# VH-VL binders against q86i44, part 22

Target 1, 197 residues: q86i44
Amino acid sequence: MSGQNILKCKKCQLEITNKIITNHNSDTFHEQCFVCKLCSTPISDPYFTDKETGDFYCAKCEVIRNDQSKPLRESLGFCSLCYKYFRQNEDILTIDLERYHIGCLKCTICKKGINNEKYYREKMTSKLSNYCCEDCFEKVDKCNGCNSMTLGQTLLAMGKNYHANCFKCFKCSEIIKPNSPYSINKQTNTPSCQKCN
Short names: E, the ipSAE of ESMFold2; O, the ipSAE of OpenDDE; V2, 0.75 times the mean of E and O plus 0.25 times the DockQ between their complexes.

## First folded at step 8 (VH-VL; framework fv_guselkumab)

Design q3 (at its last look DockQ between E and O 0.01; V2 from the best seeds 0.00; counts 0 for: pae O 15.4 > 2, off the site)
Fold by OpenDDE, look of step 8:
Structure q3 (fold): chain C 197 residues (1-197), chain A 124 residues (1-124), chain B 111 residues (1-111)
Amino acid sequence: as target 1 above (197 residues)
Amino acid sequence: EVQLVQSGAEVKKPGESLKISCKGSGYSFTDYWIGWVRQMPGKGLEWMGIIYPGDSDTRYSPSFQGQVTISADKSISTAYLQWSSLKASDTAMYYCARQTYEVTFSGSRYFDYWGQGTLVTVSS
Amino acid sequence: QSVLTQPPSVSGAPGQRVTISCTGSSSNIGAGYDVHWYQQLPGTAPKLLIYGNSNRPSGVPDRFSGSKSGTSASLAITGLQSEDEADYYCAAWDDSLSGYVFGGGTKLTVL
């Protein structure tokens, strides 16, 4: 029984019996279903899809739509990570002065979205931070310098991970920058900067 | 038609200040992020930062933080890149580009329209 | 070194298929962010070539295709033409930098 895989339109969920339109995601559509919601013109690249409604918009109409919705979008603000404006019904995570879509801010370890206050933050010198969920916290390596969580870029030295600012000369406590020459005291297994060698 | 038109080439000396411009047309200027990209002679593209003209939210690459200032005047649909004190190492082509409005959850951030570039030459 | 790694150069004869790799890390491509590609013809500004891993803007021939897997992405050019000689850059968002990053660029030479 050659089960002819019935092609269904992703938009209307009905069988496609005529011309098939296939998008870049290999989704199939009726010709009449793959049209701009505003101008009803057949969709060509680039086009935009409303994730809530599934409606398609041509580039021209997308601009119009954006202009029309601008006041509302600006009033709601946007995600500090993805820069997409919030929608009225979206759950938002607020950390410090920054707002995020639920799921945008991800655990650096497991890549699951941070959805609540159960998270750990890596100490960084900048306003930027890496985050770790509660589940992954115990599995995260600790900086040999400060004993705090290492999530982002680290320096590996002497078999241990360091925050960039935590790798310091044992003698003068000056930060040894990445790719800077340093020596290792074989007796104490501690680094020394070039000045202290 | 969406267009980004940048100011003309600049020849400067070290220590001088400079402000170059990027004017957008053919779209709502306040709805899209504008980015600046540096390309040193014979080198690759470097992301410098972006600005949202609607509220002037500005984000910098760590490499360019404190080195340049990105600003915008939405009243004339223009973005700016400026230096307080130029260095010889600032010699490069500078591009402005529009970042797409629709950013996906997966982090689809891309520049769909580019300016023609502004060549900045800094020599003694 | 660029956060995204590309081969410095690739070459091919007309009509051939060439591939340009873009290798990232867990903080960018591996984090699930989309990869985008830009074409820069000699003496011109960059142009968007591929967006969202595999989408072509209007005017870009179907000879150009993009893919992404794991921590890497690839640009494929089939039926190579002389006009394809250019620099190609991959790009993606990076969590560690909280910013947009470009690859080092690949010079494509058509032999």
Scores: ipSAE 0.000, ipTM 0.492, lowest interface PAE 15.4, mean pLDDT 85
Fold by ESMFold2, look of step 8:
Structure q3 (fold): chain C 197 residues (1-197), chain A 124 residues (1-124), chain B 111 residues (1-111)
Amino acid sequence: as target 1 above (197 residues)
Amino acid sequence: EVQLVQSGAEVKKPGESLKISCKGSGYSFTDYWIGWVRQMPGKGLEWMGIIYPGDSDTRYSPSFQGQVTISADKSISTAYLQWSSLKASDTAMYYCARQTYEVTFSGSRYFDYWGQGTLVTVSS
Amino acid sequence: QSVLTQPPSVSGAPGQRVTISCTGSSSNIGAGYDVHWYQQLPGTAPKLLIYGNSNRPSGVPDRFSGSKSGTSASLAITGLQSEDEADYYCAAWDDSLSGYVFGGGTKLTVL
């Protein structure tokens, strides 16, 4: 149950005492530390990180930051993940009507590129996803409610892994809130909320 | 580290209103019930009620129903206990605590982390 | 009077074993609900000592143990130390009250 360490801001490494901001990797930040370096707008999906400085950039500013030559590359477009413009004759991976550099899309688990191989996606936000290669998918925990992978935060219930919105009362289909009472039908191994008990 | 930090001691007169606070940190505030517990001077612990800050689902002990208001503001990770009109008999230490439920066949509801307490003194 | 009955006080010398009882009814412990124990050191907030009848949270020494039988529960403290001087509360859910109930509390005095 409660085993949380001191919450440190991933950006500045100092303790978080105010509002806690979390990203898709469950990293935690100060509110003032999770803003775009160029425009100071609060970070939302998608965003980008400079690995050497730890600075964050929103999607629009990442395009600006990466456009070192500042030529218009509208005819070629840019990668939907890194927001860098494509170069002439560059290998481009198209997934779900979006275009990516070869190798930009990486398995969240093994960090190897997901080229044209089979992959699995878990949406974390409207604009941000975790990806998983086929080999790692066979080893990753699955949601017992929807049978899809769980790479983000998970809810452990009845000894099984669930997405937060997938642990539901068997009778009424309402979500059973974390740390809330429910009963288990021993013969069917199904949960019932307090109201349906 | 899970912490519950309560507002400071209060000295009030009968009939005055009061709202005391309990700020949670170090955990997902909206995913745990917060309970309020009264301890009158020299007496034991009394469960007053609980709230689920994620949706404000609030449950009161029958002994406290209609006597206090439990609320939460999840945007600042804070739960509240409020009186519209204090009585001298409300003089007590008030604790907030994080209540959890673990599934067992015997049922488990317990308070794993406690605030430091808020002393409320009501006197003429 | 709480529906969970505890002795008002117990005492023991350093190194001795003491037991604190918690007697419930068919609407709480007897309905199968778990018993939890809280320690309240003088001038401090309560602290979870035992949950789920017999489980110790991290940092609670194994000289504290809990058990449940029928409608009653028991907290045992072996190797009694002066730092154990505190109030101890059992707690459980009660169906008839539709609420969480603490026992009346037991003052442990270390002689």
Scores: ipSAE 0.005, ipTM 0.496, lowest interface PAE 10.5, mean pLDDT 82
ESMFold2 (binder alone), look of step 8: mean pLDDT 91; pTM 0.940

Design q4 (at its last look DockQ between E and O 0.02; V2 from the best seeds 0.00; counts 0 for: pae E 14.0 > 2, placed apart)
Fold by ESMFold2, look of step 8:
Structure q4 (fold): chain C 197 residues (1-197), chain A 121 residues (1-121), chain B 111 residues (1-111)
Amino acid sequence: as target 1 above (197 residues)
Amino acid sequence: EVQLVQSGAEVKKPGESLKISCKGSGYSFTDYWIGWVRQMPGKGLEWMGIIYPGDSDTRYSPSFQGQVTISADKSISTAYLQWSSLKASDTAMYYCARQGYEVFGRYFDYWGQGTLVTVSS
Amino acid sequence: QSVLTQPPSVSGAPGQRVTISCTGSSSNIGAGYDVHWYQQLPGTAPKLLIYGNSNRPSGVPDRFSGSKSGTSASLAITGLQSEDEADYYCAAWDDSLSGYVFGGGTKLTVL
């Protein structure tokens, strides 16, 4: 018989019979025992050890586990897009009582983040809106009825863009629906519905 | 241990109403969004919407807006998905899932076992 | 089909490496949203496999790994085992749909 040594996992104290993982101190571990406690990723430098439990934490999860401000952040509420709690004194974009981190909401055209001081909004439904940054606002088509921007699907009428609810009879102000017939006064460039012809 | 336990399978006829449930345990139920996911027979996963039980803030996928109602009763740690009038096309497996809110964005870290809903005449 | 495109199936022999692709666009993965992966064993609920592009939750072996580049993501499985036979879904938020989107799914067969 030889002087064969039995290797034990430093974490669990059980024998290692297969793959051996070694840290910078030459301690040996099972593959499953040298992982981050929170995210289960393999440990690499730098890493952290809880002195009380012996658990390992990757750098990212060490920040998460030591967040002593979590109870306060829970009371401050969440971003409606990223679902992360707000920090104390954080700048917050509020739209229709919904709250967002600065930059979480994106411009519909260029996809860069929207800020609270330089954005334009087109409300499409009670639950859906388009947003536009200042740079893109200069080039976006405007509704020829209300002169507000048009980012979504629009009605093309008389060679111009309109919101669906902004193309109205000049005489009675009723909405002229898509594909409905209408007359045009070419001198004033104004539409009339069939009733007001 | 975090668990989401859903109500049992349902067999219904077109036009009937239905409310299925998802009970959360092992965590602070009011601190996490709960989502609903549909899986039609032989098909993939579809996100239906989410609710924050702490204040009942509810968000729907555009495809499901007006088709279902998502609600919660925080006093019994339970979320609900309901239909006022079922269609045969509602036949599917329905999952609830808890949404994570750490630094990694939107993901569903724990799932219920599913509720099979069968709608046929 | 889904705005996140996956191959319908992949296969490999035990012990080998396989990869599953997830191809998105500028409105989802290309907009900077993280990619998550789910495993669905036959007859069971989905299970979180990878979150935040490359992170494994507790209990997921390190032979599963994820990565993201540009508008695409990839799930890699090394040391393929019989119990890995399942459907795999990628997922991300999509700005154009204003919703969470799952890929169409990939059936992994172990030969």
Scores: ipSAE 0.000, ipTM 0.440, lowest interface PAE 14.0, mean pLDDT 80
Fold by OpenDDE, look of step 8:
Structure q4 (fold): chain C 197 residues (1-197), chain A 121 residues (1-121), chain B 111 residues (1-111)
Amino acid sequence: as target 1 above (197 residues)
Amino acid sequence: EVQLVQSGAEVKKPGESLKISCKGSGYSFTDYWIGWVRQMPGKGLEWMGIIYPGDSDTRYSPSFQGQVTISADKSISTAYLQWSSLKASDTAMYYCARQGYEVFGRYFDYWGQGTLVTVSS
Amino acid sequence: QSVLTQPPSVSGAPGQRVTISCTGSSSNIGAGYDVHWYQQLPGTAPKLLIYGNSNRPSGVPDRFSGSKSGTSASLAITGLQSEDEADYYCAAWDDSLSGYVFGGGTKLTVL
């Protein structure tokens, strides 16, 4: 069987040489590895995976497990993004008094989870912002108005990207709204609003 | 493929109880909120509430709080919407939908086909 | 009256550009929450059209685009086609209601 891709069990990471169990995600398991942690019954749909331990639970045992842990989960609060309750001893990211599961908050650019304090937040008029990881920060395009990173929606004008509130009349500093008429000074390459035109 | 399949159309009388269902497949049912949306005939969409099947955490719109009960049976990947006593004004199409999420964004990315509920004397 | 305000109807000829506005408040769009758009073809369930202000799910043509500014959002449809005739709904989370809110919906007619 030279040249066949070795199938590995996702749970134990060992080669599967006997019966292969494939789940709905196309992950492969040993038959003995794809069993419920509580009752040792072979897993069938629906089943549940504990993200911390990697253990599988059948539907019946999952109900029991969840019922037993519900009061604790509720007392711990929930993620501000996905609204799932936190687990006991789960690592939590806290940003501006909001709590997140590790990995829930993602870099806008690379989609990597923000897992620590090494992040940047886009300058916005609101309290809510897009986030950028440290790795992507230097690669992110900058607003031609404020020179800060642009992660979300931008206004493209004169070949440059602007935050919505950063595209301003050069003369009166009034914000030029998207699709509003404006003139361009050809010498300075600056915009002027209709009032100042 | 993610799918939400709802129970069939219902014809009821005022005062009767009703429970309609929404079965999810093609994804981890316990990892996503399921919402219910009402659409009265010829009207717009109305958010009723959501449930997290993983722990049955349930949130209601203020307009629907106490008017309906949202529940789920995760063992069969099914969410429910029920009335204890139907009114004629409950006549509407009811949709279930899976709630996706992103930073500061919640949206319904997959929808059931809808369940038509008709309440008449 | 819906928390998010949409025009009740818009119309355009094939090939034209149309826009649908969605006006919110400081408790929803103005609070920084993303705006999402749904398309509902006649006699069908709603479909996600735009999520996160401007993102298109798989299968949605690039003729559809979304934007958000201040307390308002907009859906733009370029190259209008007959199959675009539908109801369109904006939606966002609202802090005052602690819940998801839809606009009143806009009926788009292709002339």
Scores: ipSAE 0.010, ipTM 0.512, lowest interface PAE 9.1, mean pLDDT 85
ESMFold2 (binder alone), look of step 8: mean pLDDT 93; pTM 0.946

Design q5 (at its last look DockQ between E and O 0.04; V2 from the best seeds 0.00; counts 0 for: pae O 12.8 > 2, off the site)
Fold by OpenDDE, look of step 8:
Structure q5 (fold): chain C 197 residues (1-197), chain A 125 residues (1-125), chain B 111 residues (1-111)
Amino acid sequence: as target 1 above (197 residues)
Amino acid sequence: EVQLVQSGAEVKKPGESLKISCKGSGYSFTDYWIGWVRQMPGKGLEWMGIIYPGDSDTRYSPSFQGQVTISADKSISTAYLQWSSLKASDTAMYYCARGPRYEVITKFGSYFDYWGQGTLVTVSS
Amino acid sequence: QSVLTQPPSVSGAPGQRVTISCTGSSSNIGAGYDVHWYQQLPGTAPKLLIYGNSNRPSGVPDRFSGSKSGTSASLAITGLQSEDEADYYCQSYDDYLSGYVFGGGTKLTVL
């Protein structure tokens, strides 16, 4: 039974039996469905689509809409990661006084969104930290220096991973910088900086 | 290395259509806005519009609304600027430039950090 | 006609300090939007010179500096060099236009 590919309107999801409007994305609409939500005029390029409601706005009305909503957006604040303004009733994750959209902050390992308070954070000097979800935490490699989670840039030395500041000379405890020369004590399997060689 | 490479120079007649391209490389193409900027001969920079390749959200300068179409093909990391009917007054250098990451129109970071080499469009009878 | 107003030209001798002003309004710079600066060498594409009012991208010498106050911004160039001869543009965002805006550009001549 050749499933009759019924052409449906993307807006109302009903069959299109009359004039078909096709947008730039090859989506099909009823003529009466492809209109501006504010002024009810037929949509022409350029136009905007509300991502939540799916409503269309002409360029003129979009400017008006954006201006009218600006005070509300600004009052709600914006996500520290994507910098999009929060919407009313939107779920927000707050970490260390920074606010994020749910799912915007992602696990460094599995890339799924951090959606709750069960997360781990790599200790970093910058405000931007790497995060790990609860599921991935047990599988994450640990720094051979401090035994804490390694998510970001690590130094591989002697077959082990180190935080940059955790790879230290065994003799003088100075940090051995990436790409700096060092020696390995074959007996103890410990690094020594050039000064201590 | 982040790069924006634009299509070559165009010589057209009034009334002809034209589509020029801007290909991004060295970064996640879908995560950054791409803007188009016009520079008429001996004149300053004019923002035309901007597109987010991730979802094809497109915004235009009021001066260029309805005059041009901005689009993107994320599968090949390419943004486009097109005219249905060129005018002599469209003679200019056109630049694409990488804009902010994600939907960032805030006081903190709406700038263009990488630019294409430009496409010269000449429209003459 | 530019939303942001720049002097059309500025000149200085090598080694001197020059400043380029960018005057906006309450709907752009005065609204709290950052000002960015671009350098355009003759026959080349613009290059980001200053972002976020006063930040230098990698590779930009420290003799370039930006500042913002009220409805205006300024680009300062110390120790002027011959290679600094270029057009300079300020850029911001404007609420009224709901879009990005450039200054009219300033041609810097090194004497």
Scores: ipSAE 0.000, ipTM 0.511, lowest interface PAE 12.8, mean pLDDT 84
Fold by ESMFold2, look of step 8:
Structure q5 (fold): chain C 197 residues (1-197), chain A 125 residues (1-125), chain B 111 residues (1-111)
Amino acid sequence: as target 1 above (197 residues)
Amino acid sequence: EVQLVQSGAEVKKPGESLKISCKGSGYSFTDYWIGWVRQMPGKGLEWMGIIYPGDSDTRYSPSFQGQVTISADKSISTAYLQWSSLKASDTAMYYCARGPRYEVITKFGSYFDYWGQGTLVTVSS
Amino acid sequence: QSVLTQPPSVSGAPGQRVTISCTGSSSNIGAGYDVHWYQQLPGTAPKLLIYGNSNRPSGVPDRFSGSKSGTSASLAITGLQSEDEADYYCQSYDDYLSGYVFGGGTKLTVL
């Protein structure tokens, strides 16, 4: 039998009402408070713990921290995609406060490195995005659900292209998965899931 | 039509916690970055951090990392800025502002096209 | 480390042209980052005035213009009007500070 167990973030002392992050000492944190000691970026896998201080380090900062004998490479930084140090006088691309090698970002359609002034991306996971150069953007199909480009896996439904998560039941707004049956209201040309039939 | 509506003014004492809000409307909230900017009384603008509500990807200015928490609840189209322990030096106007659309990358930097009305936070004994 | 430097104040009479400078360094404007401008009327939130160095959003009068050269940028206001009295901020990105940077602001007084 349990009583109320109010979970508090050890960093900020505010109640945790959403995702709980737990360290090896069973301390609890907000996702935003479980952060790298050097850069303060939220910790996600992989991460490292300093056994003497208990501090946490993201993969990027562990590279920097362990290579303290080579200050020039630390001062130049490293690519947020490949985690390799930048070379002297190397062209660097900055997107959303992250730095990348020119050419580490490749167009999903033509597979060439992206060095355009304007280009496009589609978020696939928390750590993976698809990119599309401006020239190929003119050729890519758009999702009929959200009107954004479709670079990754798509669903052809009712003769139209959709992201997997954008084909939804008209009645309940739940996602209609690719292998799930659905009905079409012929008057409105709208889909309904099996539950709402 | 795009609007960012912030929570009302706050009067707090040092050591108290605080969470202020910024509700976006008139656009797809999860498709755009949201940033927070501080303006101390009679001073200029200071960028604090930015969040992509689609997956809660959050980036902080080095000057504010560890001092505040930026978060979002995409189910109610709301971003948050919070302190665990306020100081008198936190007395300022705080703005939320809409950053770029995540899908569209501009190689040479980003700007904030729509701003909230601001939330005045006063911290005094 | 260099931040974006703006004159603290400028002034002009109605109908005149004024220019507000924004001086950066090789780690920001000189690295090729765009400059954006914001207008903050007294007691109000900032409003985007110029983006991408020289582009005007819809609703911004064409008497506002921006340019960038080398490590600096400039906002020009022609046909100065009393409602232009405001604070003006430039904004860019800085590699060394690893973030967005604002200029210190310029108070425009319309005489």
Scores: ipSAE 0.039, ipTM 0.598, lowest interface PAE 6.7, mean pLDDT 83
ESMFold2 (binder alone), look of step 8: mean pLDDT 91; pTM 0.943

Design q6 (at its last look DockQ between E and O 0.04; V2 from the best seeds 0.00; counts 0 for: pae E 21.6 > 2, off the site)
Fold by ESMFold2, look of step 8:
Parts: sequence; structure tokens; C-alpha cells
Structure q6 (fold): chain C 197 residues (1-197), chain A 125 residues (1-125), chain B 111 residues (1-111)
Amino acid sequence: as target 1 above (197 residues)
Amino acid sequence: EVQLVQSGAEVKKPGESLKISCKGSGYSFTDYWIGWVRQMPGKGLEWMGIIYPGDSDTRYSPSFQGQVTISADKSISTAYLQWSSLKASDTAMYYCARGPSYRIEVKFGSYFDYWGQGTLVTVSS
Amino acid sequence: QSVLTQPPSVSGAPGQRVTISCTGSSSNIGYGYDVHWYQQLPGTAPKLLIYGNSNRPSGVPDRFSGSKSGTSASLAITGLQSEDEADYYCAAWDDSLSGYVFGGGTKLTVL
């Protein structure tokens, strides 16, 4: 044992028996473990930690490292959802010119990854869509306006399920927005907007 | 009594990592969305994203996509907001807030009914 | 500026009525998304004040009311009290931004 208290290196989790290096958080390290990954010099403030590897970088090498990563990011491209690089020859899901890892987009029902060849889509906005795998497609509720699937947020109107843009005036076909007044023709069970009353 | 209790104020340097927490109590934590909202000094409120702790379904504001990680540990009723490398521009107050329940008919982007007390994050050299 | 536009400040004397506007567009309020209002007292977290355009949560006095028309919403406060001095934010979903949006905020000063 090297002293009154057992100290373990935060980097390698082994006992420190020699010189003890501490950081600003009072974490303890071997001298050889608290060094820059690129240049091996001892770490001093400010320093940077890579969240994925736990490696330390001195300020100089962080600048160099950022410069080296820029061409690779532009050359390899990245996932529009997780922003991680694509590897060469990786399968990529492309939807509306946006690129995703296989499995980053998930089925709204079962939460499993969406396959490039077998999916069903509900477009919610210009940038947001809900997806459904083939297995879950048979279980999805239908919109009473367009008879297409409803995966996400729905409007309940006249006791029926609708997409937000599918609840329309029977007479003029304009959307009856949520909380907008409308009347119901009880003989035909059809809605009419305020203007068509 | 519904409560969201956030972790304490943080003073950090640029490049450091940080994970702040939001513990929910007095309700079924897994049945409600939890959102994160930033308020920069002297500025208004900015929506960062939302998570459903029941299945970890996570949605980010496009302005914050890829800049933070939102997560939850449902076993301890706690949501998290984390940075891998803080910037001075991350200095702000960060709130968590309870969003809609999936068991109540709700339009996408519904209201936040209970808010945490906020966590002040200060990032300076 | 936010896509939901609020006046930067309003003021009123105790007992008076004030209104705070929230002007949006066809991609948010005009699309049909509900407007919500939040009160932020000095040095505190925001609190839900009005949801679903006009509904008050339990514990919010009936002197607070909300309305929506076209692409705009309004918060009305009657019987103004000194404890109403706060920042007020409207909020709604916006399709073009694919996000939940807060208005820029309105500072209410009680004279």
C-alpha cells in the first residue's frame, strides 16, 4: 500500500503508488495517464475530453484535431438525426434528400429501426414525419377524412379520428381548424364551417 | 403534489462536460413527456427538446439537434440534459418542464404544466 | 425576434385591465395550433397560466383570460394587482420551424 488512503486513477482504475496528479474536480490520476492523447504532454488547464473515448487533449492539439476532422466530415457525410459520421459503404436511408443511419428512424408503434425498403410514412410537417414498419401497419388507426394511417397526433371530431388537416367543411372543403365553430347536418352527419351555415 | 426538482447551479470552464438532472415526483413519471427550456441571461424562453421517459422517445428542436443530449432514467424518475463540451455561449438558466400525457388527447406541441426551479449553468474561463 | 410577436412591455395601475397580444402566422396560430400562456415572476421559474387558448389551470384566478382569433392571441388581466408584475410568454407549435415556440415575452409593470 502506498499511503494512508487508497487512491485510484480515474483513467485506468488502478491504484496510484507514485506521484499523484489531480484535476480541477479533485479526480486523481497517474502522471502517465493524465496526458494529451496526441502529443503525450502533461495536461494543464484548459484541456478537453472526448466524450466517446474519455481521452484528454491539450488546447493546442484540440485546435489541430478540429482542423483534421473537417475534411472527413464533409467527405463522409453524417446522419441528419444523430449527426454521427457515415462509414464507407454503410447502408444509408435517404428520405427527401436527408440521410440517416439504418435504424435511427424508428417505427412510431414498436420503436424498431426503419428499413430502407419497407416503411410507411405520415408526413406531419415539412421537416417531421412519423414512420411505421410493415408489421405494425395493419394495426394503425385510419383518418376518417382521407382513410390513411394516423401515427402521431390526431384530432377527435364528431367521435371520429382525423389528421389535423383532414377535418373539412362538407360544403366548401376548407379545413375546420381545432376549436373553430362548426355545425353538423344530423341527417347526413357532415360538418359545415361557420361561413357555410 | 407534482414536483420537478433540478440539480444545483454549475460553474464550468469551456470544453468541460456536464450532465444536469430533473427529478419528477408526485405523479407517474413514465406517463408524461419532459421538456427542456433554455433562458439565456436577460432573454426569453427557448424550447430545446422533449423526451417520453416511458420509452425514451426523444425529439429535439432543430436549433439544438446534435448540441445536447436529452435522456432519462425511469428507475429513479429522473431526466437529464448533457453537454459533451461546454461553450461560453451555453451560459444560461435551464428549466425542465412536464409536458403532455399520451393518455390524454393532445395536439403535438402541447403545454407544460409543471416546471422545475431551474439550473444555472455558468461557463467561463 | 420570435415568430410569435409580443409587445416588449405593458403597464397598468392596480385595479385596471391590461391586454398582452401574441401575433403569429399561418404556420403556427393560423394553422390551428393552440396558444398557451406562461407567467414568469421575477427570479422564479415560468408557470402555466392559460392552456388551450382560454383554459385556466387550477389555482389561476378568473381575472386572467385568454382568447384567439385568426393568427393572433390575447391575454387579458383584469383587476390588476402588484403581484401580477412579471414576464408573460405565449407559446405554440410552429410547422415551419418544426418546434415549440415561445413569444419574445412581455414585461408587465404594475404602477
Scores: ipSAE 0.000, ipTM 0.417, lowest interface PAE 21.6, mean pLDDT 79
Fold by OpenDDE, look of step 8:
Structure q6 (fold): chain C 197 residues (1-197), chain A 125 residues (1-125), chain B 111 residues (1-111)
Amino acid sequence: as target 1 above (197 residues)
Amino acid sequence: EVQLVQSGAEVKKPGESLKISCKGSGYSFTDYWIGWVRQMPGKGLEWMGIIYPGDSDTRYSPSFQGQVTISADKSISTAYLQWSSLKASDTAMYYCARGPSYRIEVKFGSYFDYWGQGTLVTVSS
Amino acid sequence: QSVLTQPPSVSGAPGQRVTISCTGSSSNIGYGYDVHWYQQLPGTAPKLLIYGNSNRPSGVPDRFSGSKSGTSASLAITGLQSEDEADYYCAAWDDSLSGYVFGGGTKLTVL
């Protein structure tokens, strides 16, 4: 039985047996499922998707929806990651005084949502840290400078990953900033800043 | 080497649809935001929006929300900017640019380090 | 009307020091968001000049420097050269708009 890949609608998760609508993301829908939630008109570009409900909105109705929800948005605040305003009674995660939608903050490794306090943070000096879930923590690469977890932007040098502040001149111990020129001692395989060259 | 290559210049009439592209290479396309910036003739830079190709998370400037659609096809490392109905006022240079890595960096590290060459869009009757 | 305010033009002679100001508010620069600078040569795409207030990407000479204080930022160019004639834009995230914003741009003329 040739496993005919059953084409399913991304909206209702049911098999598509009739006309297939494909959006710009190559997602497939029933014709009746790819309609605006407010005006029930078939969706055309540009359109918007509510990520929480999965509902579609045409451009016109999106404007209306935004205006109607403005007072509520201003009162409840917004997610520090996606910057979408919170809804009434929406569950949120609070980390270091920042508020997030549940599942919005994701592990940098596996991309699963962080929904509780079981997480690890990449140490950052002055900025918001990247996050890692408990499952991925042991699998994460370590900084060659400080031997701590590397998640986000790293400097790759000499085949190893470094935190930006951990890549230092071997001679003067000054931080070699990202995208700054440096030399490598071929004998010792150590970096030297421009001043020490 | 990180590169962003944009589609060629477009000459259109009002009311026509248009989709322009930006192809990234030399890096993990799914791990960095891609932004679109408009520059009208003789004017300054205007941020339109950004997309994270990894999950297609898209954010728009309030001025451009509902006016354009930003999308991406990660299978071919390409981002798109499209109009359903062009206006004469859409005449401008459009740039794509690589933004920060990962979603969490948008708030504190939002800058564009690599830029496409630009796509000139001319809309005239 | 840009959220970040820049002088429309500045000028200097070769070898001189010039500064370009970028004035924001409590919702962007004053909120603690980093300021970035872009250089746009005539007829070319913008180029990242300064990121994270004061960092230079590879290939950017040290005569370019950035600083931030309070609700304002500044780009300084020492030893001005003819090749520096360009448009310069500051940029930052804005909390009130939940988006990236550019300054109005500054035309630098080398006399």
Scores: ipSAE 0.011, ipTM 0.497, lowest interface PAE 9.6, mean pLDDT 85
ESMFold2 (binder alone), look of step 8: mean pLDDT 92; pTM 0.950

